VH-VL binders against q58766. Designs and how they scored, part 30

Target 1, 244 residues: q58766
Amino acid sequence: MIIMYAIGIGDNKEEVLKAYEKLKEEGIEVELIDNPKLLVDKLLDGEIDGAVRGSLSSSKVILYLRERIGKFYRASILKNPFTNGIFLLSPVGIDDISEDKNERIKDKIRIIEFASNFLKNYNIKAKVAVLSGGRLGDLGRNKVVDETIYEAEEIVEHFKGNVDIIHNGILIEEYLKDGYNIIIAVDGITGNLIFRCLGLICKIPGYGAVILSDKNVNFIDTSRNANWERYYNAIKFLIGGDFG
Short names: E, the ipSAE of ESMFold2; O, the ipSAE of OpenDDE; V2, 0.75 times the mean of E and O plus 0.25 times the DockQ between their complexes.

## First folded at step 10 (VH-VL; framework fv_dargistotug)

Design u5 (at its last look DockQ between E and O 0.02; V2 from the best seeds 0.00; counts 0 for: pae E 17.2 > 2, placed apart)
Fold by OpenDDE, look of step 10:
Structure u5 (fold): chain C 244 residues (1-244), chain A 118 residues (1-118), chain B 106 residues (1-106)
Amino acid sequence: as target 1 above (244 residues)
Amino acid sequence: QVQLVQSGSELKKPGASVKVSCKASGYTFTSYGMNWVRQAPGQGLEWMGWINTRTGDPTYAQGFTGRFVFSLDTSVSTAYLQISSLKAEDTAVYYCARHYYWGYFDYWGQGTLVTVSS
Amino acid sequence: DIQLTQSPSFLSASVGDRVTITCRASQGISRYLAWYQQKPGKAPKLLIYAASTLQSGVPSRFSGSGSGTEFTLTISSLQPEDFATYYCQQLYSYPTFGGGTKVEIK
């Protein structure tokens, strides 16, 4: 049976096409799809084995995917610049988790569980680092930051003894240096900013964002402003979990 | 105080199965994962895998899939290791060990000797 | 899998001696290293975790150092009860143990 993949093509066509040509040179057949709903439908209907959002609109593709499969989270896969391993960053969608405190905590717990299971499938031990909005020493300086600190502590308490998990404030660089491979952002906006800074500005290698849910969906979310390598890497990931 | 008490020594024939128990006390059982470690006679320590005591989800090390099964009975704070289709090379002392926050093993059972002989 | 190589495999020492055991990892493991002591017929005992943190109840003569790929367990002054086999363990990935170092009486 021939395995078929697809990449969404919207704006930034030149980069998507570069990825397409590169994959073609390697004998990898990829279908280019310029319709957000068609991309999702072909995937969920089993016409293709995997899909990459490519440069299609996130608001359109993600919204429709959510309509079809229900609530899900995303985790961006990035290369750790310190260890050469990978780490998952989540949430990365602006509306992936709740604005309600209690529900947000539950969302983050679910993300950690799904992300841990994801890594387990690749024989990678989960090491979770929970971000808050400031250094631990910043407690008392800002009420919003305080809330993020307390929230992080609650999450750590929930997983104590059964997951290697830590909260040490906003020090993402320290988390990555220590090899933590699941980074939990304060919220989707924060996570998205982290991704854009590290991936799009600093050009840390990435493989797109995977779907985190109890459903097996071979979908990789990518930025519409990504270079061809990111689209290429996303397809390579779908093919065999190639982390470069 | 924290204690892990394992079941007694076992003598089995090849092809048989064995189930080793590890009863925990002195702490909240479901708050800490449980690891299993094998040590063949005169050999070093070998991590077999672990089980999440909150979710019941087991993780097996390479080489310990198929014939090895981790399970729980949370009502009695007990973890189990079942080995099926026993082989002579399965002869070893098997330890349960509590999972610490950083993933280290801070408390160990006394070990269970499983001897497989014709 | 990450391999841990302990050296030496065997060490003869006397009471009062300073003993040093080395553990090298096949790749960087940050501080995800633990040390265990095992006496004959007994279960291992945790001595050090996070490379250098002394487990509660462990004598202060035991210390751990190192990060990345090279780690050291030191017994500042060997006591009679310290003759045993020592194992390093990495937890950067799924756990693996070193081959062990048997500390014997000279």
Scores: ipSAE 0.646, ipTM 0.851, lowest interface PAE 1.0, mean pLDDT 94
Fold by ESMFold2, look of step 10:
Structure u5 (fold): chain C 244 residues (1-244), chain A 118 residues (1-118), chain B 106 residues (1-106)
Amino acid sequence: as target 1 above (244 residues)
Amino acid sequence: QVQLVQSGSELKKPGASVKVSCKASGYTFTSYGMNWVRQAPGQGLEWMGWINTRTGDPTYAQGFTGRFVFSLDTSVSTAYLQISSLKAEDTAVYYCARHYYWGYFDYWGQGTLVTVSS
Amino acid sequence: DIQLTQSPSFLSASVGDRVTITCRASQGISRYLAWYQQKPGKAPKLLIYAASTLQSGVPSRFSGSGSGTEFTLTISSLQPEDFATYYCQQLYSYPTFGGGTKVEIK
């Protein structure tokens, strides 16, 4: 009946407090938690309905979260510049996904399943695009590019008829124009670079990074050094409010 | 100057085989793939597939997987198209075309007419 | 497999005319479309790639436009050497060609 959210508060206290006060003015109750373990424990034990890392240490919070729930993947939440919707970009952690070809395919399948379920909680139907390092017409030019193309085709075949999913190469701009809302990067390095270009250089609005797991965790990761608006927007995302 | 020079025209009986050559010059042969395109008399262009000139791995379009074989000799910068068990409907001009970056066909051979007649 | 439909299949035109040829794709192909010119007895020649980029050595009277599913090739002032067959080609996936447009002298 009482819906409670939390924001981690460590460094950058003034920006977290500004977000807290703005949410309070809007009638949204949040708890400020200065202990990484406590933030995670309260979320997973059901004492709070959602959590934002805020300005707590990433290494402390993320390490403990992995201890509690095991393997998970991360997806950045970004506003689609061609539509009014959002899209998830995953993987974005450089170490989220295996180097081994077969394990990498399994990782991407899990990401698609978890990301689709995450969007379902917001009544958003998944529309998945799998990136590769080139176009189908580029087959045979480069062994690494060929491997990414074949991998993407195998993933699409796995979901054939069960998920709205495509692969047509490296064409992220066309995927976004067509309203695809789950974008699967080739690997964690590629995903991180795409995020840095779109979010940090081109300043596409973002809402932090979600945790993709079989545990259905309602958690948004944010920069320790963010402005108050990012912390505020992360909470608004968790409650299902305005994406702008 | 990029050139693709194909072997001369061929007149064959049904059931025979033919091997069309495409010799490249003026560029690094193994840096660009080689496409094969068929054009039957009075008809349009039909992509047959291509071959990776670095690895020798061919890719065939649907309908060209049986009697058509792409191959290379990289020591002489030459791509080959072999057609076995020739049929009358194989009568066409066969072109090689260089696979440029992004997949465009920027240079074409002059074409090789293969005529299959009893 | 992505189908390309060219329109018209034939046209008759005079020197100096403005000519427009249309290519429609069965699905979105972004800007990954090329135009080729083929004169009788000769190999095709690349005119335009990436929908609108003129290949080196091609006269400026040729231009291309479009994206997605609808594309055009325009010849602003037809010259005697432009009487040929024109083909569009997509390379968004495995290459396919349009059926061709034969431009004839009136």
Scores: ipSAE 0.000, ipTM 0.403, lowest interface PAE 17.2, mean pLDDT 87
ESMFold2 (binder alone), look of step 10: mean pLDDT 93; pTM 0.944

Design u6 (at its last look DockQ between E and O 0.03; V2 from the best seeds 0.00; counts 0 for: pae E 14.7 > 2, placed apart)
Fold by OpenDDE, look of step 10:
Structure u6 (fold): chain C 244 residues (1-244), chain A 118 residues (1-118), chain B 106 residues (1-106)
Amino acid sequence: as target 1 above (244 residues)
Amino acid sequence: QVQLVQSGSELKKPGASVKVSCKASGYTFTSYGMNWVRQAPGQGLEWMGWINTRYGDPTYAQGFTGRFVFSLDTSVSTAYLQISSLKAEDTAVYYCARHYDWGYFDYWGQGTLVTVSS
Amino acid sequence: DIQLTQSPSFLSASVGDRVTITCRASQGISRYLAWYQQKPGKAPKLLIYAASTLQSGVPSRFSGSGSGTEFTLTISSLQPEDFATYYCQQLYSYPTFGGGTKVEIK
């Protein structure tokens, strides 16, 4: 049976088409879909084997996907600039985790569990780093930052002994240098900002954002303003987890 | 206090199997992973792998796949190491060791000597 | 796998001596290194983790230093109970041990 994939095409058509042509040259069957609901429906109904959001509206695609499969999390896959490995960054959606403290902690715990399992499938040992809003030495300087520090500590305590997990403040560069491959952001806004800075500005190679859920959904979330390589890499990931 | 108590010494013939137990006490068993370490007579320490006690997920080091199986019985806070098709070179002391933050081993079992001889 | 090379393999010393053991990694491992002490017929005991953090209950005469590829365990003043074999362990990847250093009575 022929494996079929789809890429959503909204704005930024030139980049999506460039990815499409490149994939086609490699004999990879890709359908371009300009309807958010159709993309999700084809995937969930089994008409296609994998889908990439492409340049379709996030609010439309993600909202509809949530309606169909329920709550899920996302983790962006980025190349570690220090180790040449990959790392997962989560959350990356503004609505991915709760604004309520207790529920947010639970969400982050779930993310860590799903992300760890995800890496296991690629024979990668999970090393988790939890971000807070400041350096550990900043404790007491700002109440909001303090809360993020305490929250991170609670999460680390939850996984103590069963997961290689640390909290060392906001020092994401140190986390990545030390080879941590699951980075837990303070919230979805922070995670999204980190992704945009590293991936879109600094051009760190990326493979899109995977779905973290109890449900097996071959969906890759991508930025509407990404270059063709990102769309291409997302499809390549769906095909066989190509991290090259 | 945290304690890891392993089963007693074993004498086996080549081709047989052995199952070593490691019973934990003094802490929540499922909150900490468990490592296995081999030490041949007069030799150094060799990490065999570990098992996540919360999920029952084993990870084996290179060279310890196939004949080596990690398992759990959480109801009695016990981890197990099973070695099948025993060989003479499997003669060693086997340790269980609790997995702690960063992955270092803060508590160890007393070790179990497994001797494989014809 | 990351290889750890300890030096020396054997060390003869006297009570009161300053003892230094080196552990070298085949690649950078940041500060993901632990030190263990093992006495004959006993299980290893954790001494140092994170390259330089002393495990609770371990005498202050033990110290660890280093980062990257070279690490050192130091016993400032060797005591009778310190004659044992010492192992370094990297935790940057799947854990591996050094070959060990046996500290013997001179």
Scores: ipSAE 0.000, ipTM 0.498, lowest interface PAE 14.0, mean pLDDT 92
Fold by ESMFold2, look of step 10:
Formats: C-alpha cells, sequence, structure tokens
Structure u6 (fold): chain C 244 residues (1-244), chain A 118 residues (1-118), chain B 106 residues (1-106)
C-alpha cells in the first residue's frame, strides 16, 4: 500500500539533498540510495515503485540495468514548447539503435510501441510522428533523404489503423504545434542533436530520460551534476506526471 | 527567368504513342525535381507523378503505372513524358511543373494538348 | 492519399466583392497547403504556399488562412483579372489537388 521512490546519491550530494528535503516537505517519501546495483535491484524486485538515477554513476547504473533487463531504448521527456503537454523524443543516444537498415526499422517500431504504452500509464493518448531527412516533396532529390522517407513510410504503414501515427518529413515544429507527443528521430545522432538544441541551448524544460522496454521499468535517468530542481521534477513526474 | 517550354500540341490515333518534352532554362536542371500534371478538357488538375532530375528515378501516382513513362536528357535540360497505347481518355493538356525545395510547384510549362481521335 | 474538398465549386461575384473559398482535407495536413490560380488556356500559377505565405509578385488582396483540415483563400476586393479557377493542393504527402472553384463575373 506504501508508495516508495528512490533517488541515487553519489556525486553532487548537496543538490540531491535539496531535492530530498523539498519532497519530504511535501509528504513524498523518498529513499536515498548510494549503491548503483542496490538502486536497480530494489526497483526491479519491486521494493520501490520508481527510481531516479540522481547523482550515481551513469555507466555503473546503465550497464547493470542492461545486465538485468537486456536491450532497452531511451527517450527524453520534454515540455512541448507550443502546448501545455509533454513529448517523448527517441532515440536520443548516439548508438541507441542499429546502423543496419533492416534492424533500425525494427528498433523504431519497438520504440513506438514502448513509448505509446509508457504514455498510456500516464493517461496520455499517443500521437506519433516519424521524422525523415526531408519533406515528402523532396522525394527524388537525394538518395539518403529518399531512404529516410521510405523508411518512415514503412513504419507508418506498419501502424496504420492501429496507432495515431504520421510522417510528413522533417517538420518537427509542425508536429509539435499539432500536439504530436512521440517524436521518432531519424537515428540516435539526430535525436541527440535535437535534444541538445531544445533542452540544453533553448532550455525547454526536461524531466530526464525514461527507459523504454517491455519490462515497464519506472526509472528516470538524470545527469549526475544536475541542479536540485531536475531531481525533484523527475520524482514528481514518476508519481503522476506533474510537469510544473 | 526560370522557363519551362513544352513541345507543341499533338493529334494522335488510338494505339499510337506520344512523347511530350519539357525544356528547362534559367536554373540548374538537376537541382529540382519535375512533376507531370494532367488536365482533361473541362476537368481539374491531376498529379501524375514526378522524376528525380539528379538520378532519373521516376515516381508515378496511382493510376499512372504502365503506359506512362517519365525520362530525362540532362545534357539539354529536358524532361519527357511518353504515353503508349493511347486511348481517347488520354485526351488532355499535360503540364510539367518544377518541384521546389519545399514541395510546391513554383514554375509550370505552358501545357501540351494531346488529342486522341479516330 | 489525402482527399481535398473545395467549396463552392462555382461562385458568381462582382468586381469589388470579397470572395472566400474553402478547402477541406480528409486528414490533418498542418499548414502544407498551396493555392493556385488558373485562367482559361493558361497554366496554373502559384499564389500562396504554407497556407498563408504569398508568393512573390502576388497582390496583397489575396490571403490564405487555416491549418489542420480547414483552409480558406480570401480575395478582399475582387479585380477583373481575378476571374479564374482556383485550386488548393496539399503537400503534406504525395501531392493531391482540390476539385477547383470557378470564380465568374456576376
Amino acid sequence: as target 1 above (244 residues)
Amino acid sequence: QVQLVQSGSELKKPGASVKVSCKASGYTFTSYGMNWVRQAPGQGLEWMGWINTRYGDPTYAQGFTGRFVFSLDTSVSTAYLQISSLKAEDTAVYYCARHYDWGYFDYWGQGTLVTVSS
Amino acid sequence: DIQLTQSPSFLSASVGDRVTITCRASQGISRYLAWYQQKPGKAPKLLIYAASTLQSGVPSRFSGSGSGTEFTLTISSLQPEDFATYYCQQLYSYPTFGGGTKVEIK
């Protein structure tokens, strides 16, 4: 009956402790865990209901997660700059999906399925937009662009009639204006660049990176050197999608 | 100074073939795709497809596969539409239109009337 | 393929009138809609792209609006040279045209 959350505490202890104290003032029970394997084990064994990596080492936590649950994808959670909602951007790691053409289409299909299920758990209806390297009107101008367009069209056709999904090229600004909340980047490099521009340069509010897998892991990855608000907001997101 | 100049009108019998040309000038031909659009007498505009002028890869709209062939001669900056096994229903004005970077058709040829009559 | 429905198909108007033509898409197309003007015996001419952006050289009496599924072309004060057929075109996917709206002198 008791809902328990954890924040990893390693480096950057002062900012993690600030987040902890603010959450405590609001009546939110949070455990501070300084052991990467323990954080992951408690989450996966059901001893805690959600976890934020906090200031623990990314390599230790993420490698152990892979050991326990196998292949997974990451999506950045960002506030939509045109609406009052959020969107997921995936993939965002430079090597999150295969370089092999056939396998990367399968990776994107899995990302869409996992991201849609993730949003459902927050009572958010999925609206999926698949990016490519150009507008549909650019078809025939460049073979690399054409390949990304055809790949996006294949992905849309896979979900046609079952998922609210669209492809109209590179036009991420139009997708966001229209309330699309799952944005599939061309590859990990383009996703990472989009995240860095929107989140780090333009400072669009972000809530960390979620783990996308069929295991329903309630985990948010955060920078180990973040300010306290990021750790606080990640926990608030896990609880119920508070995007303030 | 962008211009698309099409070949003159054609009068053909059923079963014949026709080849419409579209000569481009005033821009780099291989930087923009070329669309073909049909307009039957008294009817609206119907997109037939386009051709990548850099690689020569055609894309045909549904209903325009088989008898309709897009081709190029980049040495003279010219796109071609060939229609084989002509039918009376092929009577129409055929336009070429330049495919701009953002997808709209910014320059059009003057049109070529193809009349198929017995 | 995305179906575009224009209305009205025919419109009778006088010089100086304000004219509004609508184009409805069978699905959301964001703002990727163009408007073309065609006079008898002539090729179509691009008027508006991206729903509301006037092509260079197009008089300011022409305006476009809308996004998603519903779009309008407005001519604020009809001139003698504006009697023509107007087509919308979506560019959200492979191009399709609306059925046309013929604007004739009353």
Scores: ipSAE 0.000, ipTM 0.432, lowest interface PAE 14.7, mean pLDDT 87
ESMFold2 (binder alone), look of step 10: mean pLDDT 93; pTM 0.946

## First folded at step 12 (VH-VL; framework fv_dargistotug)

Design w1 (at its last look DockQ between E and O 0.01; V2 from the best seeds 0.00; counts 0 for: pae E 16.3 > 2, placed apart)
Fold by ESMFold2, look of step 12:
Structure w1 (fold): chain C 244 residues (1-244), chain A 118 residues (1-118), chain B 106 residues (1-106)
Amino acid sequence: as target 1 above (244 residues)
Amino acid sequence: QVQLVQSGSELKKPGASVKVSCKASGYTFTDYGMNWVRQAPGQGLEWMGWINTRTGDPTYAQGFTGRFVFSLDTSVSTAYLQISSLKAEDTAVYYCARHYRWGYFDYWGQGTLVTVSS
Amino acid sequence: DIQLTQSPSFLSASVGDRVTITCRASQGISRYLAWYQQKPGKAPKLLIYAASTLQSGVPSRFSGSGSGTEFTLTISSLQPEDFATYYCQQLYSYPTFGGGTKVEIK
């Protein structure tokens, strides 16, 4: 088949069209799709090689994707502000991870496995940092914080000897300075807030959010209101994964 | 079986033009793009660009704008390369190659030798 | 513009030899690399795509490996029909080809 990618097009049309035109100039076939269900169906049915949500409604696209492929997690791809590399932040979907304590641990274990394999496919060695709600010295001060610390320690013990993984509390800035490239948030809310602070307020470069699952889904989720460069970079990421 | 059959060799003088044809068979022509590749005598392969056979939109590599024109006749499943204002440096074998998924070239024409000599 | 450097440019080998050809990219290209075989007077033929996937009908003695910037084509036991020139090609951006590796009979 003709190599073809798709970008979802909704309200933010001018920025999507700018990305489309730049990609066309580089010989990359892109279809603009204004229907959430059609975007997902064409990707999963093999009519297109990869898809970017673009400016389509997140709730419509993501809900339908779950109907088609089942449970998945999302990871944001962000530039590390202290190094030249990228890192994955997960979970970033508010409903990606269970509220149940024991199931939440299993979700994070799956995320680490899928994210590590994702980086391996790009010849990047995984360095995993698990966040909790406090410092290790805070143990005993607050039950909620204690719970997150114990959870992070359990996850680290699960992978010890098999994965380069650490837990040193809430200190995300130290993890990023030390080059950790998979950052596991406490839950979907904290992951989303970290993304909003780094990506939307501080405007560090990002490449969208990938789907982490046991299925190979070549899909990037993007903000409805992104500039053309984010849509363009998402397609380039799907094609080859060179991050600049 | 997929086949790409190109037109025969051409001997031209500088300043003339030439049109190379590439006739496809064994597949749906408009499902795959068509690339053009040049190989000067004793030299390596040089991508010239490609044409989207569904839309007719060409893309030219740097250095192949102006004198080089890609076109189609989908009614006979044929792609064309036209070179105008021929120069001695245009002496080469010109290949058409089918655009496979991920941009690889899975089937090639036999090549058309274009010789530009006074 | 992504440059591909093949090495060696030329090698002389005997039937039955194991031969290895390398291709180095000027920047990361993930796994978007293909290998082609070209015999004198003939069109190139696709051997391997996506760095390591054999094209249909290609003998299993051919293999490819690598990702990022370093790639290798290996012929495990050279046959008389394998004497040819081999080209790598990147497809991460607009295609470019390596300079070729000519494999000749010793």
Scores: ipSAE 0.000, ipTM 0.441, lowest interface PAE 16.3, mean pLDDT 87
Fold by OpenDDE, look of step 12:
Structure w1 (fold): chain C 244 residues (1-244), chain A 118 residues (1-118), chain B 106 residues (1-106)
Amino acid sequence: as target 1 above (244 residues)
Amino acid sequence: QVQLVQSGSELKKPGASVKVSCKASGYTFTDYGMNWVRQAPGQGLEWMGWINTRTGDPTYAQGFTGRFVFSLDTSVSTAYLQISSLKAEDTAVYYCARHYRWGYFDYWGQGTLVTVSS
Amino acid sequence: DIQLTQSPSFLSASVGDRVTITCRASQGISRYLAWYQQKPGKAPKLLIYAASTLQSGVPSRFSGSGSGTEFTLTISSLQPEDFATYYCQQLYSYPTFGGGTKVEIK
């Protein structure tokens, strides 16, 4: 059987097509799909072996995917600019986790569990860093920041010694320098901003965002504003799952 | 006071199985993972893997898959190491060690000598 | 796997001596390094974690330093009870130990 992959093509067609052509040059068969529901249906129905959102609308593709497979989380795979390894960033969607505090904590706990398991499959030891909204020394300066600090501490306390986990404030640069490979953002908005700054502006290499769920779905979420390399890397990841 | 107490020495024939226990006390058992470390006679320390005491999910080091099984009985705060199809090269002292938050081993069992001999 | 090379494998020293043991990693491991002491017939004992943090209850004559690929354990003034085998351990990836350094009486 021929292995077939698909990339969603909406806006940003030039970059998607460039990725498509590069993949084709390598003998990789990719179908371009401009219908969000069709992309998801083909994947879940087994007509294709893997799918990349490409430049299709997130609000359409992700929502429909949730309708089909239920609740899931996403983690963006990015190259660590300091260590040359990779790290997972989550959440990265505005509605990926709850706005309710207790549910949000549960969501982050689940993300950490799924992400840790994901790395384990690649023989990578999980080292989790939980972000809050400020430095630890900022406690008391802002109620919103304080809440993020307390929430982060609750998450760390939950795992105790069953996960290598740390909370040291908002210092993502220190987390990455120290080789932490699972970064938990305060919320989806924060995570999305981090991704956009590191990935789209600074152009840190990445492989898209993987689905974190109890269901095995070969779907990679990508930004509609990504360059061809990100779309290309997403497909390459689906093919080999190699971070080298 | 944190303590890890392991089961006594074992003498087994090749092909047999052994199950080593590690009973924890002085702390909440399910709060910290448990590591297993092997030390052959006159040799260094070798990490075998660890088990998440909350989820029961084991992780085995390369070379310790198949015949080695980690398990738990949380009701008695005990971790177990089972070795099947024992070989002479399995002769060693086996340690359980508590998993510190960053992965360091802050408390150790006294060790269990497993001797495999014909 | 990350390899740790300890040096020397054997070290002869006298009480009161300053002793230094080196641990080199095959790749950068940041500060994810621990030191253990093991006496004959006994379980290892944690001395230092995070490369330089002294474990509670460990005498201050023990110290750790280093980051990245090279680390050192130092005993400022060797005591009779310090004759033992010392192991470094990396936890940047799944744990591996150095080959050990046996500190013997001269």
Scores: ipSAE 0.809, ipTM 0.907, lowest interface PAE 0.6, mean pLDDT 95
ESMFold2 (binder alone), look of step 12: mean pLDDT 93; pTM 0.946

